# VH-VL binders against Putative lipoprotein MlpA (mlpA): the designs that were tried, part 10

Target 1, 215 residues: Putative lipoprotein MlpA (mlpA), of Myxococcus xanthus (p38371)
Amino acid sequence: CNFEQPETNCFVQESPSWAVKYDVVDSPKDANGDECTTTAPLVELMGVYKYVNPETGAAQLALRPATLASRAIADTTTTSADQTSLGSLDTEPKDHGFCHANDFAPAFVNVAASDTAAANTIRYEFTNVRVYSAAVAPGTQFTGELKYTSNGCTSSYVMRAVWPPAPCDTASTEPAENCGVGSGLNPEFAVVCQPTSATGTTGYCVPAGDIPSFK

## First folded at step 1 (VH-VL)

Design t15 (framework fv_bebtelovimab)
Fold by ESMFold2-Fast, scan of step 1:
Structure t15 (fold): chain C 215 residues (1-215), chain A 123 residues (1-123), chain B 109 residues (1-109)
Amino acid sequence: as target 1 above (215 residues)
Amino acid sequence: QITLKESGPTLVKPTQTLTLTCTFSGFSLSTSGVGVGWLRQPPGKALEWLALIYWNDDKRYSPSLKSRLTISKDTSKNQVVLKMTNIDPVDTATYYCAHYPRYSGYDWGMDVWGQGTLVTVSS
Amino acid sequence: QSALTQPASVSGSPGQSITISCTATSSDVGGYNYVSWYQQHPGKAPKLMIFEVSNRPSGISNRFSGSKSGNTASLTISGLQAEDEADYYCSSYTSSTYVFGGGTKLTVL
């Protein structure tokens, strides 16, 4: 018996973990424009959350990279808010089923020096984030751009993300362990196993193509 | 440095409304990403999550209990209040409030808990 | 039904190791990737032992370790001590709610 309007039509699957793949757009350069070697991860988990102001209906999207979360224990100066990138979020889908998120604050940690490494700031800057919110895949895929800085090296990427995160092994012949039938992902999603290292086989299922990524 | 303490009645009659207050120190609910949640544990039973309130007044409730629960905060007093309507003997439990750090590196665990307060529902 | 299934009990002798499992019961879940483990002694509030599957809070012994494979998270306790005798709960956060396992009673023989 309640006829109240919905808070928002931009559904986002909130989760501590989405699988995010980064594809390089501009290779790492230092402040002088010279090549350097520090890059963003090939794939990582990312926390994705939506906040809605109950009085105004204004929505926000929060992105928390696992790399920042894991380094936070060694953080000497940043607050928990600095480790999460918070931006605005459309209240209704636009642009062919996409909900746009804009004006993200940078997320970063200041990693303390250790016996083996100098102090380092790791910084994530997100732009052009779009969550696909159409009926066929409501709030379970997104894309955007990342500017990543670590060890004085800055590089840029296209990021493509999917929920749920599904662990995978490129060496496995079992479909459920290599992003196929039984993996837990929607069977219509076009996904591929992305190892966490260039030399390893274990990683996460990630979108194989542009968002929305379907077979 | 973070501490939380539950307070409220220890004995409540069926059909009444239970009001519990969590008073905390060592953090502020004006800090972005921080929340305070409520859980309960009936004697000899498993933990059950009830509700969570975030710094921006965004609220989450257990789906099975949502119609009976109201969570609110008073940031100036460092308090979070849980109200549960139409209480029943099955609601007899130790009630805990807990710090939900969310963005502090303990975001899927409640890193600091209150001591708990036993609420008995009897006629 | 609990969304997370734990064995009701587990036992071991001092100095040995034991493992407690926590399995997601929903067939549509690709796994709970961020899992927390809590230790609870009788009459006490739960204590966070492991967060984000495998990370330890400051002050928690390295005898406690967490891991995950598929839909099953595991807590392993090595070098068992009498003080480890307690109830252990797994927990996961998904879809704007927390879910807890039914708990496992660890007996140190």
Scores: ipSAE 0.006, ipTM 0.515, lowest interface PAE 11.4, mean pLDDT 83

Design t16 (framework fv_bebtelovimab)
Fold by ESMFold2-Fast, scan of step 1:
Structure t16 (fold): chain C 215 residues (1-215), chain A 126 residues (1-126), chain B 109 residues (1-109)
Amino acid sequence: as target 1 above (215 residues)
Amino acid sequence: QITLKESGPTLVKPTQTLTLTCTFSGFSLSTSGVGVGWLRQPPGKALEWLALIYWDDDKRYSPSLKSRLTISKDTSKNQVVLKMTNIDPVDTATYYCAHGYRYYDILTGYSYFDYWGQGTLVTVSS
Amino acid sequence: QSALTQPASVSGSPGQSITISCTATSSDVGGYNYVSWYQQHPGKAPKLMIFEVSNRPSGISNRFSGSKSGNTASLTISGLQAEDEADYYCSSYTSSSTVFGGGTKLTVL
């Protein structure tokens, strides 16, 4: 009757899909420091999972970029574990509602050259990941930094993510299809439609500002 | 093994819409990473990329022609269709469709094209 | 916006080696990462000869090789043969488009 069960206040909405936007901090450079053009996606889906060790109570955050998952079909070297970046996660919020996740292992795919496909390694290195876990929006937005390497080009980004992953179309006048009322997102979230390609209009609703992103 | 064939009108008048169909075999446009592109070559001039469509219905267009182009696929028929509106005599060219692949780290939809259709000459005249 | 620059023509005799250059004139061209080369005989569709700078598709003679140095990609044809006479195009990408070079006419004398 007087026994209190241990509790954690770092809530994370687990989902095979969150929508993640990358904003460039350091433009792509090759190993010699010269400019190059390969960049991280404008937006992608990302698997987000929380694991708790039942013996120790330690929490971990797992991030799995959809870009790595989709490229994996051509990769005989890496596994789902290699394509998933695993880091530690705070047990309770410490910074104005944020739970920090640290010490992420790189996530990557290695695709060897073949008659129809180039040799290419795509590597994600996450740092300073922070999940907003306050009562107003528990575990449905996060931010962090990404170091992205592909085709010998390394670039860095700030990433901002939101759940649920709401598809959108910048050409649509229907609010539900362009991150407005009826899109499935919390109406208090400040979100904008980010196309998946430079020439297309279809994409995903992503945070419009710094996390937590509210109107 | 992989084959592609273009079809459509060979003579079109200015201001009309040109519709070209690419019919293919030896691959599926439901296979992850696969795409089909359209390219053209005016008589005696260089190759020009027009559009690309991928297995997931992602579409990429040449910026200079984007407002005039629509690319679509019918996976069940093994077809990709290109529509170009408001056609002009400068659009006279041999039009090709070609098999390609997606690079997941390039935004413009670049591909190398390993198999090409034979091409169809479209003449625009009044 | 961006262009890939090729010489308009190049010529050689049977058995010689020739090189065709493809120079990126804009810093936003992805020529360092991905470059493909196509051969086109008169009246025929282009044929892929090289992809991703230096890779050869199955069935393409090892007389054809690709390389890059700085902002210039090169196609080299060794042991030149009469059937190599054709137009050659390089291709790469920019931040906004897939681009092709202007083409090089190879004449085998």
Scores: ipSAE 0.000, ipTM 0.442, lowest interface PAE 15.1, mean pLDDT 84

Design t2 (framework fv_bebtelovimab)
Fold by ESMFold2-Fast, scan of step 1:
Structure t2 (fold): chain C 215 residues (1-215), chain A 122 residues (1-122), chain B 109 residues (1-109)
Amino acid sequence: as target 1 above (215 residues)
Amino acid sequence: QITLKESGPTLVKPTQTLTLTCTFSGFSLSTSGVGVGWLRQPPGKALEWLALIYWDDDKRYSPSLKSRLTISKDTSKNQVVLKMTNIDPVDTATYYCAHSYGYSYGWYFDLWGQGTLVTVSS
Amino acid sequence: QSALTQPASVSGSPGQSITISCTATSSDVGGYNYVSWYQQHPGKAPKLMIFDVSNRPSGISNRFSGSKSGNTASLTISGLQAEDEADYYCSSYTSSYTVFGGGTKLTVL
């Protein structure tokens, strides 16, 4: 673990990787309101960064989903700025130790059709993001909401995230491999292994309950 | 538990089209973030990536082999098929299919089939 | 020429630590956040040992660790054991395709 002195009272652990779990609120529907099949991932890695304006002291939170970062390699039409969702961030914790982040710009990639791929736009819209920033766990868990659009399907989710990201396997009986002792996570965190697929066993340790997720 | 198994001819003549099938269980290729790739390894040589197909039918091919390769999926059969045209003795290799994580930073192959040796002889 | 360069061989004695390098010849090779390492025993399929530079899959011994410095990723094996003798491959995602290194044969003396 590595904790830095905060530039504001709302500390956020900056990292290219946090583990983020998405729980569905509204199932995927297309523009006509018909059901469709493209969903957000069950779990993914996400870059999390904090910026503070040195002149004003105003803070911003940046979220960069691994899905967008990976697709950016094939996409020359969007920039790193388009693939990163930037919102405001409180300078001091409010309700119950949370720092609120609001007014996120959408993050997206726009992949044109080629001989190897169909045209597709993947869009992330974050709202109601809250970083838990109390002294007992400064800036290592957050929650929020996601509206996800891909292949013309739009769906919504509650997201819950933890740092550090830890790989795991639900089939393992060894605690270190199933989000227990030795996994690298704070032992007081209530975490559970979330497979990357509905039928597989390997994935990442993610919050087991509402943020802050403690035993 | 995720399992994958390659199947297809073990002996192919030059100029023919090689068709390989990957049959899998323990996951769905409809699940967001999931992909299946094909790789090969000539006897005594390094691993070479050939192609990958994702849950959303997005496809990636090795640049040097793109004109010869077609990858497709049949979600109802839990199968991914690779076709390679104009087969040549240099294509003799063990061919692997593998499960891929699409949503983690980068793309990697966490679980592999046992491989199937394809010999190209005249 | 490969975009990823590995030494052809490396050796060590039981209990020692060894490091295998993987050097990108282009700064565009996966931004170096997309490096994976695979272990292959003779006659077997490759096994994922490390992904995203430094992450271990479930079931992989903590004796295996990954790191990155500049344009070089490294696989370090501590407390070397006889069963570690194998071929090791690095891999990275580039602009729309995957590339593998040439492989390194680890000999446990």
Scores: ipSAE 0.000, ipTM 0.450, lowest interface PAE 15.5, mean pLDDT 83

Design t3 (framework fv_bebtelovimab)
Fold by ESMFold2-Fast, scan of step 1:
Structure t3 (fold): chain C 215 residues (1-215), chain A 122 residues (1-122), chain B 109 residues (1-109)
Amino acid sequence: as target 1 above (215 residues)
Amino acid sequence: QITLKESGPTLVKPTQTLTLTCTFSGFSLSTYGVGVGWLRQPPGKALEWLALIYWDDDKRYSPSLKSRLTISKDTSKNQVVLKMTNIDPVDTATYYCAHRGYDFWSGYFDYWGQGTLVTVSS
Amino acid sequence: QSALTQPASVSGSPGQSITISCTATSSDVGGYNYVSWYQQHPGKAPKLMIFEVSKRPSGISNRFSGSKSGNTASLTISGLQAEDEADYYCSSYTSSSYVFGGGTKLTVL
């Protein structure tokens, strides 16, 4: 971490894709407190956008999970706005270069049952989101907490995210394909390949440790 | 070693403005990440956070008291000042200033002043 | 009522272990990693005992430990001693605000 020359503005790298990893805090439970099986993905892409009110200078952060975007094709009742979580954002970094984002509205989809799929409701609730915005890594890593609910099954997570989203393969010996030199990520970042499934090897480079994640 | 000490009037009349000063040593409010907060505790009651000021002069206030509070700093004197307008008997409390611990994940108050009792009497 | 709920009192005998709970009544209050615990003896300023749920400041006895399960954080004091008799406050932090529990009076009998 570089704390000698902090950013004067909360810069966030806007992109339709950041790579986000979720680490479970509270395992899935239904409304009766019984165990259930639906969880957030191990890793997913997420749209990240910043809006600034030109009159007041007030800033907002928007997060749109790829899980919601992909399921929106089958959803006839929710809009793109419902599938995007919008919160406030600090205008200047605090606490060692972090810009805090708060008061996120939930993001969700309600997919009706069809002849090919059961009904599915998914809800994302983000809290304690903070973007690292120091000179050494301006607006390219963030962390926060997620409460994930799918069909009444609720679980919670710590999320850690990095830009750019770099595809990777844990089975590859080529550094550029396994989060090393040539992957497109800042070489000072501590990153690791996170497969999208428990049985597969392909996924995305994600932070290896707490944000900011450096070697 | 970090130390903080509160000073100000011990007796204030309703409707007046209360001014409290925190004088500290062992750290600088120009240091990146540092903050100083004000908290209070009415006799026999729970702690309540009032305000926080950061090294860069950014300020946070308790939402319920924001309209009555002003926090400021004088880095050259190692002082943080809190002003509370329109004081009322329910504002009778021991007032503390405290150093905000600064790490990447959370805010907490790691060093506290001894506290100063302010009585509001009619 | 505060957003963080603590029992008004707890008691134990020397050498026992006791646990003080701190339950968030709102899902908007604090994150999982932002719970602090403070000890306050009569007439004294609060002293930080635990921060970030389970971490101890330098100089705090390992008899004090913190944990969290669901929306409830817990402070556990093992090997209870007479000098542990005090009020204990939990607190949670967000980027915009601090909230404190109502406090728990620990009596060592």
Scores: ipSAE 0.000, ipTM 0.427, lowest interface PAE 19.0, mean pLDDT 83

Design t4 (framework fv_bebtelovimab)
Fold by ESMFold2-Fast, scan of step 1:
Structure t4 (fold): chain C 215 residues (1-215), chain A 122 residues (1-122), chain B 109 residues (1-109)
Amino acid sequence: as target 1 above (215 residues)
Amino acid sequence: QITLKESGPTLVKPTQTLTLTCTFSGFSLSTSGVGVGWLRQPPGKALEWLALIYWNDDKRYSPSLKSRLTISKDTSKNQVVLKMTNIDPVDTATYYCAHRSYKYGYYYMDVWGQGTLVTVSS
Amino acid sequence: QSALTQPASVSGSPGQSITISCTATSSDVGYYNYVSWYQQHPGKAPKLMIFEVSNRPSGISNRFSGSKSGNTASLTISGLQAEDEADYYCSSYTSSTYVFGGGTKLTVL
């Protein structure tokens, strides 16, 4: 056992922002199994943090979706701890350079009713999270699964994430503004611009393929 | 609709280089997210993935075979070529090329060629 | 070592339902939501039946369904028909490699 980074330990790039893409597996259904329309974002920023017990070496991974952080302003009942999902994290990479994170507690907010909307609980449940920690890209890409509930609709997704978060515009001809040279991302990463809305062009550079996503 | 067809020699001697060509129609290998892969299946055995080429000319290879494989494309001819060096009798298999689709960030082989049997013997 | 394990064979009678399992021995193969299922008739190329665990391509009968529980993905065929007799392969993909299961021979009695 050795805790020297990035070579021997599960290194994770800690940052208040990673860019995370969600791809639907199961479309939204309500408690009766009927179709409904509330989905997870196409892309969002996410806080990613690693906690290590210095006495035991036990590690935890913390994921904090920006959607929960932004809706917290309207929440009077949850804290930043409730809006952050904590799971266990491997102390060393397994085969293919992945560090596995398991047993995540749900992250959620209780959004109070407003003039335009009823009260709503938004809940994130993460499973099968894996951080790529091999030397060629230590702790800067991860994948996992999300079960998302909002407005009584539950849907599931694969999530793929990359650091650093790079803003982009699919309408731009400048490579630096469309996930190319000068964007700030590792040039070996296979990334593509994912708009934040179906009708817009601005968003974030996200992995183009399965993790690890390389050219 | 999408179609792919493999072509190449049906009998190869040990130590030679095997060259296989996949000719396709119904899609462009310039379309973002699109790729063409090569797979093989020895008689009575499981499928094995060999190589993949992406729309942007990026390439992926099976780790166990990487030193023997070269994949390339000619977008103007709608062709993908696989070369495998130092052929051995254990490489006897039906070789397939397949269209790789991109949907929701996932990659899977949705349309396959008919396959071409390559026998390696002295 | 990463691998996908399938039973060598399953059998059923017309009109019955059968299930084929695909078990990952290591999560590093990108299991869970990256699972695809292929059907192969003797002498024919494989045909995609299921992708992303439970999604069907256009034209695939709703008699074929996919699911997962824990470390095991399952392909279920309901209302079994004679033409369903074939080899079935599960597959998982990461950006580094594709992994295929050993295949399951379905016999319709």
Scores: ipSAE 0.000, ipTM 0.419, lowest interface PAE 15.7, mean pLDDT 83

Design t5 (framework fv_bebtelovimab)
Fold by ESMFold2-Fast, scan of step 1:
Structure t5 (fold): chain C 215 residues (1-215), chain A 121 residues (1-121), chain B 109 residues (1-109)
Amino acid sequence: as target 1 above (215 residues)
Amino acid sequence: QITLKESGPTLVKPTQTLTLTCTFSGFSLSTSGVGVGWLRQPPGKALEWLALIYWDDDKRYSPSLKSRLTISKDTSKNQVVLKMTNIDPVDTATYYCARGRYSYDYYFDYWGQGTLVTVSS
Amino acid sequence: QSALTQPASVSGSPGQSITISCTATSSDVGSYNYVSWYQQHPGKAPKLMIFEVSNRPSGISNRFSGSKSGNTASLTISGLQAEDEADYYCSSYTSRSYVFGGGTKLTVL
């Protein structure tokens, strides 16, 4: 048909929400190299979208952190485009079933000053993003690296992500509520409940190991 | 901090098998996207890639040397071993191990100091 | 011989910009970034300077930049300094194998 999209073997499950876990690599430092306290979330939801140019077949991957979307209400200058990181995406899997995404533009918000906090820019810089796109898990897990800056503190992380996002509670003895049988995730995925705070029990099911994360 | 170090004989005779060990720290070969490879550089010559092993035991060999090379890993010891059979004086070179990063461009981000292997009778 | 062609030598003066080319003989993979660059000082191990055509590892000066056009990748060094004097190697993944260029000796005159 005249509206046919170019074929690509790099399938990505598009969704306004994937569950993403961040594991620290480099602890927060300010511009002078001194320690500071602002860190990325332990877990958050992330929008994941794929675009394919019908004329050229070139593919792009878009990542939109929920933290940026939620802070946008206090934003003075940024748009949805600034809050979304857009990079290139392979048209076919490379080795090991991975499709690589590179050259991401930073995603950021400028949070206005409030009665309790000074103005702040929150910035996400993604690198080495790889979507696992094989028959056993077609575009439903990815990994990458994040450089996170907020309150002048920069820190680095490995991110591991899974679709669909499944809420969980580490205090629950019911398997379906603690990333087990009946949670909605592929039962072959190795997942663990990651609370949204260090002191709480509620969060999201995230990959338990390196991507691809299987039992 | 990431470090790699080569070890093995510095002098080998023609027709023998060369065995080199890379011992590393600061990362694990159980981490997805990580590999360890071997490269060499004869005195005054260009770099030549030999072999690489990835976290999932996927192995890559230089096509011209494949019949002579075996690469293996011991993830629990943080070691990667290269064996090269039928050694010849033209194999005299500094041998490097390096951490390979799997992306659509295969590249090496950390290198060992190198070990000079001389092949003579 | 190498599938990647580099000039054997280039030279420049302090403060100048120089460019080293790396030309593939068989592959135009314009949708993929299969190029990395390494710096090697005499008696030392190679050091990664650029990966995936244009990305710099942490700690590498922004005086070093990479680009490509068609089958030719380029490493550009701006504000040339004496410490930049070294051998530079390009590398690419082609035919499921790593290949290295023949190397370029940079002399700072």
Scores: ipSAE 0.000, ipTM 0.452, lowest interface PAE 14.7, mean pLDDT 84

Design t6 (framework fv_bebtelovimab)
Fold by ESMFold2-Fast, scan of step 1:
Structure t6 (fold): chain C 215 residues (1-215), chain A 123 residues (1-123), chain B 109 residues (1-109)
Amino acid sequence: as target 1 above (215 residues)
Amino acid sequence: QITLKESGPTLVKPTQTLTLTCTFSGFSLSTSGMGVGWLRQPPGKALEWLALIYWNDDKRYSPSLKSRLTISKDTSKNQVVLKMTNIDPVDTATYYCAHKYYYGSGSYRFDYWGQGTLVTVSS
Amino acid sequence: QSALTQPASVSGSPGQSITISCTATSSDVGGYNYVSWYQQHPGKAPKLMIFEVSNRPSGISNRFSGSKSGNTASLTISGLQAEDEADYYCSSYAGSYYVFGGGTKLTVL
């Protein structure tokens, strides 16, 4: 039932799950410039999809954060399209093997008030997204910038992503369970286990350095 | 127009180091995206890729030959040099240098080839 | 060990169509669309005929076409001519290196 991706020189591995790490650039601030505490996840899974218009050859990249997808079930006011960020994508790799993706629409969910929490909008704004599509590792690593807003707090991040999304445990001495040999990742990739919480040990293998992240 | 030409010894003895030079025109290895690879073909046998080097000094080697190969460039002379250590009679082959481009469809093909130079390994 | 398997020879008559197959193991190049085809006349360097499965470089006759189904790429030559007699090699990118098929000798009878 699936078809081979329409011919384009910017290959992207389509998957409902990539592992994405966020490193803070600007700490959370509210609209008045005062400090607040709500931040993006340390790591999350993200759906990554590519569309190519067969008539024009124009390519688009779609990013769907798992945080929005999981909260979407409780949201009756936004659509699947609102919860997915869609931008353009180059048809040819540019400098240093990168395919640039630009002009992303914001992705968001409106979470209704409950007995325990006030109403909240979670919003993702992606910019400067670049998919590494050189011969050495075509379409399995990308980087970009995120502006994250939740509970009136806005913060910014550098994001770095890798496919496949390999689960890991920082407490394990087995290489296959801690982003080493047998984890399912390209052994030449420089990856590290990023826990989903500051106090836990389980998470996902993510790029250890700037994209492209190699040993 | 891109052109490449191989040069080096036509006869080498076992255990010596083979040094081959590729001299090219029509592009520069100071230009982003440009690369040069080396390939060989023993008489009557299939083509085999050996190594490549890009404008940014990124180097790639055949896994089976990695320990014997060194590729380098002299951008000012428009030359790429391949060295193969511990030469053996099975290394007798025509050696080719070829152009490739890093970005887009050029990342996966060799589009312009030198004429080749036959190297015979004999005691 | 060859990562790409080609028939050793193929034959055809002038005006006929022939097809040369190139089959990859799934662990090497079967999932990639980075298949190239090269033509080599005796005593000469290889010439690029097809790249990325089905793309033709400028100046290459439209009698040469490429396709891929599963792990098998194919080069088809239509309207066969005497000058098409040559060795044909498939090649693919395998993640960190390049592999070549064993080559197919085309004889035009």
Scores: ipSAE 0.000, ipTM 0.408, lowest interface PAE 20.2, mean pLDDT 83

Design t7 (framework fv_bebtelovimab)
Fold by ESMFold2-Fast, scan of step 1:
Structure t7 (fold): chain C 215 residues (1-215), chain A 122 residues (1-122), chain B 109 residues (1-109)
Amino acid sequence: as target 1 above (215 residues)
Amino acid sequence: QITLKESGPTLVKPTQTLTLTCTFSGFSLSTRGVGVGWLRQPPGKALEWLALIYWNDDKRYSPSLKSRLTISKDTSKNQVVLKMTNIDPVDTATYYCAHTYDYVWGSYFDYWGQGTLVTVSS
Amino acid sequence: QSALTQPASVSGSPGQSITISCTATSSDVGGYNYVSWYQQHPGKAPKLMIFEVSNRPSGISNRFSGSKSGNTASLTISGLQAEDEADYYCSSYTSSTLVFGGGTKLTVL
């Protein structure tokens, strides 16, 4: 039963899927500082979970990127714990309705070599994560920073996330299919359709501006 | 309030499969975020984590022992079972089951069973 | 393998403060906020004293405190008492598994 957990005033909508957009801050560089091409996705789904220790009231926030979950099928050495980044979480909102989450452990997978690709470690490191937990949108938007490493390339991003994940198509004129009325998102949210590829039109509705992203 | 107790054979021969059962009370392994892990301690040595199972049947294993370990749960009986194949004298240890409310990492255990000593010899 | 190094023993007198260190052999442990400390009396199961570096479970005396700096986590016991005599283990998540330190025997003289 779902009434067994203690609650904090930092509400987070737990879901296996939030839509997360990454905007590049530092372009990919290898260990020698030379440019390389491997980047984080433009958008992906992310598992978001909160748990509270019933004895102490201490809270934690867990982030599980879908990219790591999907690549785990080629990995026999990591576990779901390794694919999930865990940080602390405030029990009370701070200024402007934000609950801060800090000290995230890295999330990663060790992808085994295949006929077409060398072995590769994909690593996510999250910092400065803040969940908007004010009454007008409790626990349904967050922001933070990502350091992403894959194929020896490290790059940095600002991430902005929203729940629920809503699939979209930039080519559609139907509001429900392009992050408008009927998409399932709060109509007060400022959202935009982010395709999963630079050349495609299908993707997910993501925050259009800084969190909290409102019209 | 929360209690756990290990049971199983105290003497096992090399190459056999060791089966240990953890029976618990004071919590449900259907509760979101709750898990039960298995750890061991050879005589006079450090603790070693073996395996963990969560409310949603999510399972985690020590990488070095993963091929030998199977963890399962029976929520109706309040039990978690650990099986370790191809037992060896080096597996002689006190085996503990323990409660966790650290779902993502399994990085701490707040309540422990008393432990059961398993000796592996011919 | 133990990726965490603890001193084999430490001693103190009643009323003193003592500190037990737990040093990661890898820098990835030092960055994590997932260090736990356990107390074990002879013949008994371990008891959780500290989790996530500095948090105390309900019922644990505030004489026990945890901290970290760089690659080293520390357990400090203030106002040392005879019943604090025990083995103390640190643990943390490394890049691939949960590991325990080798243990420190605390003697109260």
Scores: ipSAE 0.008, ipTM 0.459, lowest interface PAE 10.1, mean pLDDT 83

